# Ledger of designs, part 25: VHH binders against 1-(5-phosphoribosyl)-5-[(5-phosphoribosylamino)methylideneamino] imidazole-4-carboxamide isomerase 1 (hisA1)

Target 1, 247 residues: 1-(5-phosphoribosyl)-5-[(5-phosphoribosylamino)methylideneamino] imidazole-4-carboxamide isomerase 1 (hisA1), of Ruegeria sp. (q1ght0)
Amino acid sequence: MMIYPTMELLDGRCVTLDKGNLDAPMIWHVDPVETAKGFAEAGAEWMHLTDFNALQGDSSNQDLVEELIRTAGLPIQLGGGIRSREQAEFWIEKGVGRVVIGTMAAYDPAAVAELAKYYPDQVVLAVDVWQGQVMTEGWRKSGAWTPEAFVKAFGNAPFAGILVTDIDSDMSDLDAQLGLISGLAEQAHSPVIASGVVRSKDDISRLKYLPNISGALVGRALFNKTITLEEAMETAQPNPEPVAEFL
Short names: E, the ipSAE of ESMFold2; O, the ipSAE of OpenDDE; V2, 0.75 times the mean of E and O plus 0.25 times the DockQ between their complexes.

## First folded at step 12 (VHH; framework vhh_gocatamig_d2)

Design q5 (from o6 with H53Y S99V; at its last look DockQ between E and O 0.01; V2 from the best seeds 0.00; counts 0 for: pae E 11.8 > 2, placed apart)
Fold by OpenDDE, look of step 12:
Structure q5 (fold): chain B 247 residues (1-247), chain A 119 residues (1-119)
Amino acid sequence: as target 1 above (247 residues)
Amino acid sequence: EVQLVESGGGLVQPGGSLTLSCAASGFTVSSNYLAWYRQAPGKKRELVAGITYGGSTVYMDSVKGRFTISRDNAKNSVYLQMNSLRAEDTAVYYCATYVQEGEKTFDYWGQGTLVTVSS
C-alpha cells in the first residue's frame, strides 16, 4: 500500500482542520516547501496537497502551490477548488501530477469522465461521504448520490484513483470507516485511496490487509509526530506471503 | 514577549504607493510565518499577504501584482509594499504571526495601521 504524505494549506500555512472547520485550524510551525522536500527525501512517491483557500474560491495559495510543484521533488496530487476543466488543465499544465475532483464530479459526471479520458492517470475522483451520502462544496452540501451509485456512474473511466473520505470519522468507529472504504473498493475500477483514517501505525496495518486499497493519506499523524513517514511507509509494505514449509 | 508593531499607514491618493512596516520582537521573523491582514469598516478581516519562514509568499487575488510582502532579518521586520493603491484598499492593516510555545501555537497581532486611499 502506498502512503501519501498529506499537506493542507490555509493562507500559506500548513494546517489540519477538525471536521473541516476552517474557523479553527490547527497550525503547524513548518515551512510548506521544506516539508514537501522532506517527504521526497524520505522516499515518498507522491504527496497529497489540499488547498483550503482554493476550496473557498480564493487563489491566495496559487503561487505557493506552483512553487511546490516545481521544487518539492515528488509528484503532487492536488485537491481543492478544481471545479472546471479549465482549472484542471491549468494545474496539469503547471506540472501537477494529479488533480483531485469532487464537487464537479457530482454535478457533471460526464465532463469529469471525459477529463479522465483526456488525461489518463492524472484525475482522481474524490468521494466524500457523510451519513451514507456523497457530500459536495467542501462538505457543506449533501448530494443526491450514494457512494456506491456515484462510483458506478463513472463506469470504467480511467481515474488515477478514487479518494474516499468518510467525514463522519468518529474515530470511535474505525471499523465502520474501513467497511465503507472496503465496500467501495470492491466496486471500483480504479485504485482506491483511503482518506482520514490513519492516526497510528495500527491503522496503516489494518488498511494494508484490506483488498483493493492502493493507498492511504497520512497527514495529522506526521505533523504531530505520532508517526514518521519512514515508519508509515515501512508499515504499509506488504508482508511476505507465509511460505508453508511442507515436510 | 511577542510583539508586533505596525507603522507606515496614512492617507494616499489613488494610484499612489505606500510601504507598511512591522517591527517584531520576542521571536525571529526568519523562523516564523508572517502575514498582513486588513479590515475595512463593516467587513471581515482578510488575508492580504503572507510569507513563510522559508520565504514563500501568498497574496490575495485583488493585490497580486500590486503588493509585495518582504522581510528584513537584520531588522527583524516585515514589510508590505503597496503600489497602485485603490479606494477599495482602504482598511486597517494588521501584522500577524503565530508562535509555537511547547505543543501549542498562538496567534499574535499588532495594533494595526490605517491606510486611507482617497482623492
Scores: ipSAE 0.532, ipTM 0.825, lowest interface PAE 1.1, mean pLDDT 92
Fold by ESMFold2, look of step 12:
Structure q5 (fold): chain B 247 residues (1-247), chain A 119 residues (1-119)
Amino acid sequence: as target 1 above (247 residues)
Amino acid sequence: EVQLVESGGGLVQPGGSLTLSCAASGFTVSSNYLAWYRQAPGKKRELVAGITYGGSTVYMDSVKGRFTISRDNAKNSVYLQMNSLRAEDTAVYYCATYVQEGEKTFDYWGQGTLVTVSS
């Protein structure tokens, strides 16, 4: 299973949001560029980057994100505020490895499916779930998609991944989170990546035993030093197959 | 048609207890996620506690150990037992559910019941 070390940016700083609260972020006193280079040095194959300013329509992190793309030393999957084909193509042209698209996919699934076909292995579908609904722009509304129907609406579109987040992780039952993610992975036609579920090494071990899960984001646990990136990646290695029993 | 009716709010002293009730009609509580939300003056609505159709419960951190959500499938009702109440628990409390209709979910809300915690 692949580990995606995850960086979240607000106002040029690495942050973790306490229960999604933009007004009281935990600020990690580390340099974002040096941190991303550290992910590459540790041997991560990808990193995930969320731009919280861009989610709000604020481009103030753009220069930093461009620097990360150029200098981090590993491919980046970038989320936050990508709401059109033109915005997705902008980042692809800047050299981002994948664009992560959620809100646009909920409003115009056909356009996003088409985008995934034109840019193979470069589009990740974000499925942000709050209490059984697919969220758009950080709020719930009547008539929102169920997660299962949302994923099915894309058919065989060739996403690089489907990123599933239960955005109320602090209040969610872990069994319910794993059930949601596993259930979507069983019906998805693209690899499923779990988000918001890794708080310790034990969570990675549990995800590894769910064979439909291709990867997991690890963010807060890296920054608060509950687990090192090396430990996360080692834990995520496929279970060794036993040697043949023919003696 | 889906309806939710809350009751049990009122004025209590700090440290006191209340039980909120939510009577549901037009759907079965055993087949749906049910939750209590609250909205204090000047604040956004926030999830307090929820119960899944499988019976698992979730709580916001500040109420864990003090509040208990429960469900009575035979009475088609959901309850919130609130113990050790604090001034910061003052809010209008709403019962909510999300009902799947085809490919979409629709949220339904009660009218709310006011809980005031004041000495």
Scores: ipSAE 0.000, ipTM 0.256, lowest interface PAE 11.8, mean pLDDT 83
ESMFold2 (binder alone), look of step 12: mean pLDDT 83; pTM 0.825

Design q6 (from o6 with H53W S99T; at its last look DockQ between E and O 0.01; V2 from the best seeds 0.00; counts 0 for: pae E 13.4 > 2, placed apart)
Fold by ESMFold2, look of step 12:
Structure q6 (fold): chain B 247 residues (1-247), chain A 119 residues (1-119)
Amino acid sequence: as target 1 above (247 residues)
Amino acid sequence: EVQLVESGGGLVQPGGSLTLSCAASGFTVSSNYLAWYRQAPGKKRELVAGITWGGSTVYMDSVKGRFTISRDNAKNSVYLQMNSLRAEDTAVYYCATYTQEGEKTFDYWGQGTLVTVSS
């Protein structure tokens, strides 16, 4: 299972938000560029980056995000504020490895499915869930989609991944979060990436036994030092599979 | 102008059947997600069934196997066939969709049609 060390930006700083709540960010006093380089040095294959200013239509992090793309030393999957094909293509042209699309997918699914076909392995579908509904616009608006219908609507569109976040669950109610993610992974035709569920090594261990869970985002737990990135990646490695023996 | 007009509600006995219709105008049902929601008195509106542009369907657990959502692209309409009706299915049923116009999103709802299940 792949670990995506995760960085979230607000006003040029690394932050952690509880369920997207901008009123009480935890601000981490670390340099974003040095932190991303550290992810690469630890051996991560990808990082996830969310731009919370861009989610609000504010481009003030754009230069920093471009610098991260150029200098981090590993491919980035980028979310936040990507609302059109032109915006997605802007970031792809800047060298981002993948774009993460949620709101646009909820309102123009055909366009996003076609974008995924045009850019193989570069489009990730975001499924942000609150109270059984797919949330849009930075988790501020529920729509007419259930998560199951939303994922099913894309059929076999070739997403690089489907990123699932359950905003609704209490942070300590991991079993409910894993139930939602596992249920969606059962019907998905693309690899599912779990978001918002890793608090410790135990959560990673539980995730790797779920079918079709290809990865997990790890953010807060890295920054508050509950787990190191090396420990997360080691824990996520598949258990050795027994060799089949035939006389 | 996006419009959704429901019809087909009424009084039925438990175990009976009813077909709800949703006639759409101002958009194409074959290109949009459409859903039936219901709201009983004093309760939150809840999803009953949905159908995607690709034809995939979803149902709430309590109606699975009894209700069928379908659409007729030529008539630009969506239907909910309700079989084996129960008292708890009593509600106002709404047809709904959403659209994106530029950066704004809009949810469209019909006026609703009442289904009453009583003996």
Scores: ipSAE 0.006, ipTM 0.221, lowest interface PAE 13.4, mean pLDDT 83
Fold by OpenDDE, look of step 12:
Structure q6 (fold): chain B 247 residues (1-247), chain A 119 residues (1-119)
Amino acid sequence: as target 1 above (247 residues)
Amino acid sequence: EVQLVESGGGLVQPGGSLTLSCAASGFTVSSNYLAWYRQAPGKKRELVAGITWGGSTVYMDSVKGRFTISRDNAKNSVYLQMNSLRAEDTAVYYCATYTQEGEKTFDYWGQGTLVTVSS
């Protein structure tokens, strides 16, 4: 399983939001660019980047994001505020590795499917789930889609991945979250990436054994130093099959 | 200069309670992430609890429901309330923060305070 070290940006700073609450961000006093470089140095293959300003229609972080793309030393999976083909293409042209699309996918699935076909391996479908419904607009609006129906609507669109986030998950009910993600993964034709479920090494260990989970985002746990990126990646590696030594 | 000074450690019986204090200087606790770490003999240092500038908290699994991290902005201090202490909680407890200085982040640690849980 691949670990996606995750950085979330608000007003040019690294942050973590509690249930998407933009009014009370947890600010991490680290340099975003240096942090990203650190991810690359640690051996990460990708980093996930969420721009919370862009999610709000604010382009204040654009220069920083461009700098990250240019200097991080690893490809970036970028989410936040990409709600049109033009916006997606803008970032793709800027050298982003992947664009994450959520809201647009809910409102215009056909357009997103087409985008995925046009840019194979560069579009990630975001599936944010709250109480069995797909959420849009930064988790502010409930959609008409069940997660299953939503994923199914895209058929065999060549997404680079499907990023699944269970918003309702009380961090205390990891099993429920994993169940949701695993269930969707079984129906998906694209690699599924688990979001919002990793708090410890133990969580990574549990995810590792779930079928059809290709990756997991790790954000908060890195910033609060619950786990190192190296530890996370090591933990995520499949265990070698025990070789029975026959005497 | 950033400084962290822990206090409140000591000997306590299993099931007992103890409150650790960390007095911070050189920065404002309400604007920074603060955390308690502990290191038991022969073990690696591990995160026990953390509190963000926004007030969100994180705990290691083994202390959830027993330990509470909090801060007093007026005193520029962070605390660790430890209840239902167990022998396995025996360790040197450290207060820590990290700050941005230019493009670099620095970790700061206190000197530590010993907590011994023994009958």
Scores: ipSAE 0.000, ipTM 0.228, lowest interface PAE 13.1, mean pLDDT 89
ESMFold2 (binder alone), look of step 12: mean pLDDT 80; pTM 0.807

Design q7 (from o6 with D107E; at its last look DockQ between E and O 0.74; V2 from the best seeds 0.68)
Fold by ESMFold2, look of step 12:
Structure q7 (fold): chain B 247 residues (1-247), chain A 119 residues (1-119)
Amino acid sequence: as target 1 above (247 residues)
Amino acid sequence: EVQLVESGGGLVQPGGSLTLSCAASGFTVSSNYLAWYRQAPGKKRELVAGITHGGSTVYMDSVKGRFTISRDNAKNSVYLQMNSLRAEDTAVYYCATYSQEGEKTFEYWGQGTLVTVSS
């Protein structure tokens, strides 16, 4: 199972938001570029990056995101405000490894399915769920889709991943979060990536045993130092096959 | 004890230039991030530009190409070179930073320096 160390930006700073609340961010005392380079040095194969300014239509982070793409030393999966083919292609041309698309997918599923076909392994579908509905426009609008209908609408479209976030769950509802993710993974024809569920090594262990979960985002737990990236990746490794000793 | 002290504001004609300065003191370590925000009458405070300890920058759209943020890490100071000033740049400009204790953020703001762009 792949671990995606996850960085979230607001006004050029690494942040964690309490249930998406932009008014009172937790701001980590770290440098974004140094932190991303640290993810690469620890051996992560990908990082996930969310641009909260871009989710609000604000391009203040654009130069910093471009710098991260150029210098972090690992491929970046980028989300935030990508609402057209032209915007997706802009970031692909800047060298981003994958674009994460939610709002556009909710409003024009056929266009996003075609984008995924045109850019193999470069398009991730975002499924952000609040109270049984897919949220759009950076979690600011309740959409017209249930999560199940949304995933089903894409059929066999070749997404690089389907990123599932239950933004209304708390820590006592981990079983409900895993149930949602597992149910969607059963319908999906692309790898499913879990978001918002890793608070400790135990959560990674639980995810390993769910079918069709290909990866997990780990953000807050890295920044608050509950788990190191090395520990997360070690825990996520598949169990080795038994090897018989021969005389 | 933590203090941010801005200077360099004033009255300038459209097309003119100003340099704002801010010194941050009272921190136990140098700031990881320094920024300029501004607030015009009747508007919310908005980010103008920010700069990380490593020199990475962010800018609001309307100032890109006209304003340059820079910092001196040894002095824990941040500067804003403002060129090609326009009337809409009229505002009180605030220097800002933050500190962290565990999962708590403490924001620090200067007193502000007024920039007026008028004929």
Scores: ipSAE 0.688, ipTM 0.877, lowest interface PAE 1.4, mean pLDDT 87
Fold by OpenDDE, look of step 12:
Structure q7 (fold): chain B 247 residues (1-247), chain A 119 residues (1-119)
Amino acid sequence: as target 1 above (247 residues)
Amino acid sequence: EVQLVESGGGLVQPGGSLTLSCAASGFTVSSNYLAWYRQAPGKKRELVAGITHGGSTVYMDSVKGRFTISRDNAKNSVYLQMNSLRAEDTAVYYCATYSQEGEKTFEYWGQGTLVTVSS
C-alpha cells in the first residue's frame, strides 16, 4: 500500500482542520516547501496537497502551490477548489501530477469522465461520505448520491485513483470507516485511496490487509509526530506470504 | 515576550504607495510565519500577505501584483510594500505571527497602523 504524505494549506501555512472547521485550524510550525522536500527525501512517491483557500474560491496560495510543484522533488496530487476543466488544465499545465475532483464530479459527472479520458492518470475522483451520502462543496452540502451509486456512475473512466473520505472519522467506529472504504473499493475500477483514517501505525496495518486499497493519506499523524513517514511507509509494506512448514 | 509593532501607515492618494513596517521582538522573523492582515470599518479581518519562514509568500487576490511582503533578518522586521493603492485598501493593518506549543497555536498581533486611501 502506498503512503501519501498529506499537506493541507491555509493562508500559506500547514494546517489540520478538525472536522473541516476553517475557523479553528491547527497550525503547524513548519515550512511548507521544506516539509514537502522532506517527504521526497524520505522516499515518498507522491504527496497529497489540499488547498483550503482554493476550496473557498481564494487563490491566495496559488504561488505557493506552484512553488511546491516546482521544488518539492515529488509529484503532487492536488485538491481544493478544482471545479472546472479550465482549472484542472491550469494545474496540469503547471506540472501537477494529479488533480483531485470532488464537487464538479457530483454536479457534472460526464464532464469529469471526459476530463479523465483526456488526461489519463492525472484525475482523481474524490468521494466524501457523510452518513451514507456523498458530500459536496467542502462537506457543506449533502448530495443526491450514495457513494456506491456515485462510483458506479463513472463506469470505467480512467481515473488515477478514487479518494474516499469518511467525514465521520473523527467521531467513532474505525471499523465502520474501513468497511465503507473497503466496500467502495470492491466496486471501483480504479485504485482506491483511503483518507481520514490513519491516526497511528495500527491504522496503517489494518488498511494494508483490506482488499483493493492502493493507498492511504497520512497527514496529522506526521505533523504531530505520532509516526514518521519512514515508519508509515515501512508499516504499509505487504507482509510476506506465510510459508507452510512441513514436518 | 513576543511583540510586534507596526508603523508606516498614513493618508495617501489613490495610486500612491506606502511601506508598512513591523518590528518584531521576542522571536526571530526568519524562524516564523509572518503575515499582514487588515480590517476595514464594518468588515472582517482578512489576510493581506504572508511569508513563511522559508521565504514563500502568499497574497490575497485583490493585492496580487500591487503589494509585496518581505523581511529583513538583520532588523528582525517584516514589511509590506503597497503600490497602486485604492480606496478599498483603506483599513487598519496588523502584523501577526504565531507560536506552537504541542498542538496548541498562539497568535500574536501588533496594535495596527491605519492606512487611508482618499483623494
Scores: ipSAE 0.629, ipTM 0.861, lowest interface PAE 0.9, mean pLDDT 92
ESMFold2 (binder alone), look of step 12: mean pLDDT 81; pTM 0.811

Design q8 (from o6 with V29F K64R; at its last look DockQ between E and O 0.04; V2 from the best seeds 0.00; counts 0 for: pae E 11.5 > 2, unsure alone 64.7 < 65, placed apart)
Fold by OpenDDE, look of step 12:
Structure q8 (fold): chain B 247 residues (1-247), chain A 119 residues (1-119)
Amino acid sequence: as target 1 above (247 residues)
Amino acid sequence: EVQLVESGGGLVQPGGSLTLSCAASGFTFSSNYLAWYRQAPGKKRELVAGITHGGSTVYMDSVRGRFTISRDNAKNSVYLQMNSLRAEDTAVYYCATYSQEGEKTFDYWGQGTLVTVSS
């Protein structure tokens, strides 16, 4: 399983939001670019980047994101506020590794499917789930889609991945979250990436054994030093099948 | 104690330029994020520009290309060069930084400096 070290940006700062609350961000006292470089140095293959300004239609972080793309030393999976083909193409042309599409996918699934076809392996479908419904607009609006129906609607669109976030998950019910993600993974035709479920090494260990989970985002746990990226990556490695030494 | 002292505000004509300065003390300047905010009468305080301790910058959309934030770590100072000023830029401008104690973040602000853009 691949670990995606995750950085979330607000007003040029690394932050973590509690349940998507933009009014009270936890701010991390780190340099975003240096942090990203650190991810690369640690051996991460990808980093996930969420721009919370862009999510609000604010391009304040644009220069910083461009700098990250240019200097981080690893490909970036970028989410936040990409709601048109033009916006997606903008970032793709800027050298971003992948773009994460959520809201647009709910409103115009055909357009997103076409985008995925045009840019194979560069579009990630975001599936944010709250109370059994796909959420849009930064978890502010409930859609008409169940997660299963939503994923199914895209058929064999060549997504680089499907990023699944269970918003309802009281961080206390990891089993429920894992169940949701696992269920979607079984139906998905693209690699599934788990979001919002990793708090510890144990969580990574549990995710590792779930079928069809290709990766997991690790954000807060890295910043609060609950786990190192190296530890996370090591933990995520598949265990060699015990070769039964038949004596 | 964290102290931020802004200077450089004043009256300027549309299209004019102005440079704001902020002298900072009471914290490790070189390791901190710095920002300029502004508040116009009857409006909310808004981020104008930010600069990370590594030198990366962010700008609000309306000032991009016109304003430049910079820092001088040797002088413990942050600057905002404002060009092509517009009436809409009229506001009290504040220098800001933050500190983190555990999981809690504290914002620090200067007293502000008034920028008036008027013909």
Scores: ipSAE 0.785, ipTM 0.913, lowest interface PAE 0.6, mean pLDDT 92
Fold by ESMFold2, look of step 12:
Structure q8 (fold): chain B 247 residues (1-247), chain A 119 residues (1-119)
Amino acid sequence: as target 1 above (247 residues)
Amino acid sequence: EVQLVESGGGLVQPGGSLTLSCAASGFTFSSNYLAWYRQAPGKKRELVAGITHGGSTVYMDSVRGRFTISRDNAKNSVYLQMNSLRAEDTAVYYCATYSQEGEKTFDYWGQGTLVTVSS
């Protein structure tokens, strides 16, 4: 399973938000560019980057995001505020490896499916769930979709991945989060990436044994040093001993 | 050079309390993330608690509500107040920080202070 070290930006700083609450961010006192270079130096194959200013229509991180794309030394999966084909193509032209699209996908699924076909392996579908509904606009608005209907609406569209976050779940209720993610993975025709579930390396171990989970985002746990990126990647590797068939 | 010096370890009874201190020098203390880690015999070192420059805290699950991390920027010190101690809290406790003029792991560790809770 692939580990995506994850960076979230607010006002040029690395942050963690509790349930997407922008009013009280936990600010990590690290340099974003050095941190991203560290992900590459540790051997990560991808990083995930969320621009919380862009989610609010604020472009103040744009120069920093462009610098990260150019200098981090690994491909970047970028989310936040990508609401049109023009915006997606802007970032692809700047050299981002993948664009992560949620709100636009909820409002115009046909356009996003077409975009995924035109840009193979460059479009990731975001499925952010609160109380059984797909959330949009930075987790501020419930959409018209259940998660199951949302995934089905895209049929065979060739997404690079489907990124699933259960915003509603208490982090202590990992079984409920895994149930949601596994259930959506049964319907998906693209690799599923888990978001918001990794607190420790035990969570990585649990995800590794679920069918059709191709990767996991790890953010807060790296910054608070609960686990190192090297440990996360080691834990995510296939077992070194023979394994039984998984159910 | 960055230095971290722990103190306050010792032997306590179950249910007792203990305060660990870490005196820091050689960096801009007020801007750094500081953390307490512990390592019990035969176990990997684990994060116990951390505190950002702005005072936001993180705790491992098993110590929430019992342990409190705090910092005093005027004294360049970080503290771990440990209440309702249990036998499983027995470990060597380390103070740690890092600097981005270097690797992104914890760059600096204290020597550790032993906490023993009567088994």
Scores: ipSAE 0.005, ipTM 0.293, lowest interface PAE 11.5, mean pLDDT 82
ESMFold2 (binder alone), look of step 12: mean pLDDT 79; pTM 0.791

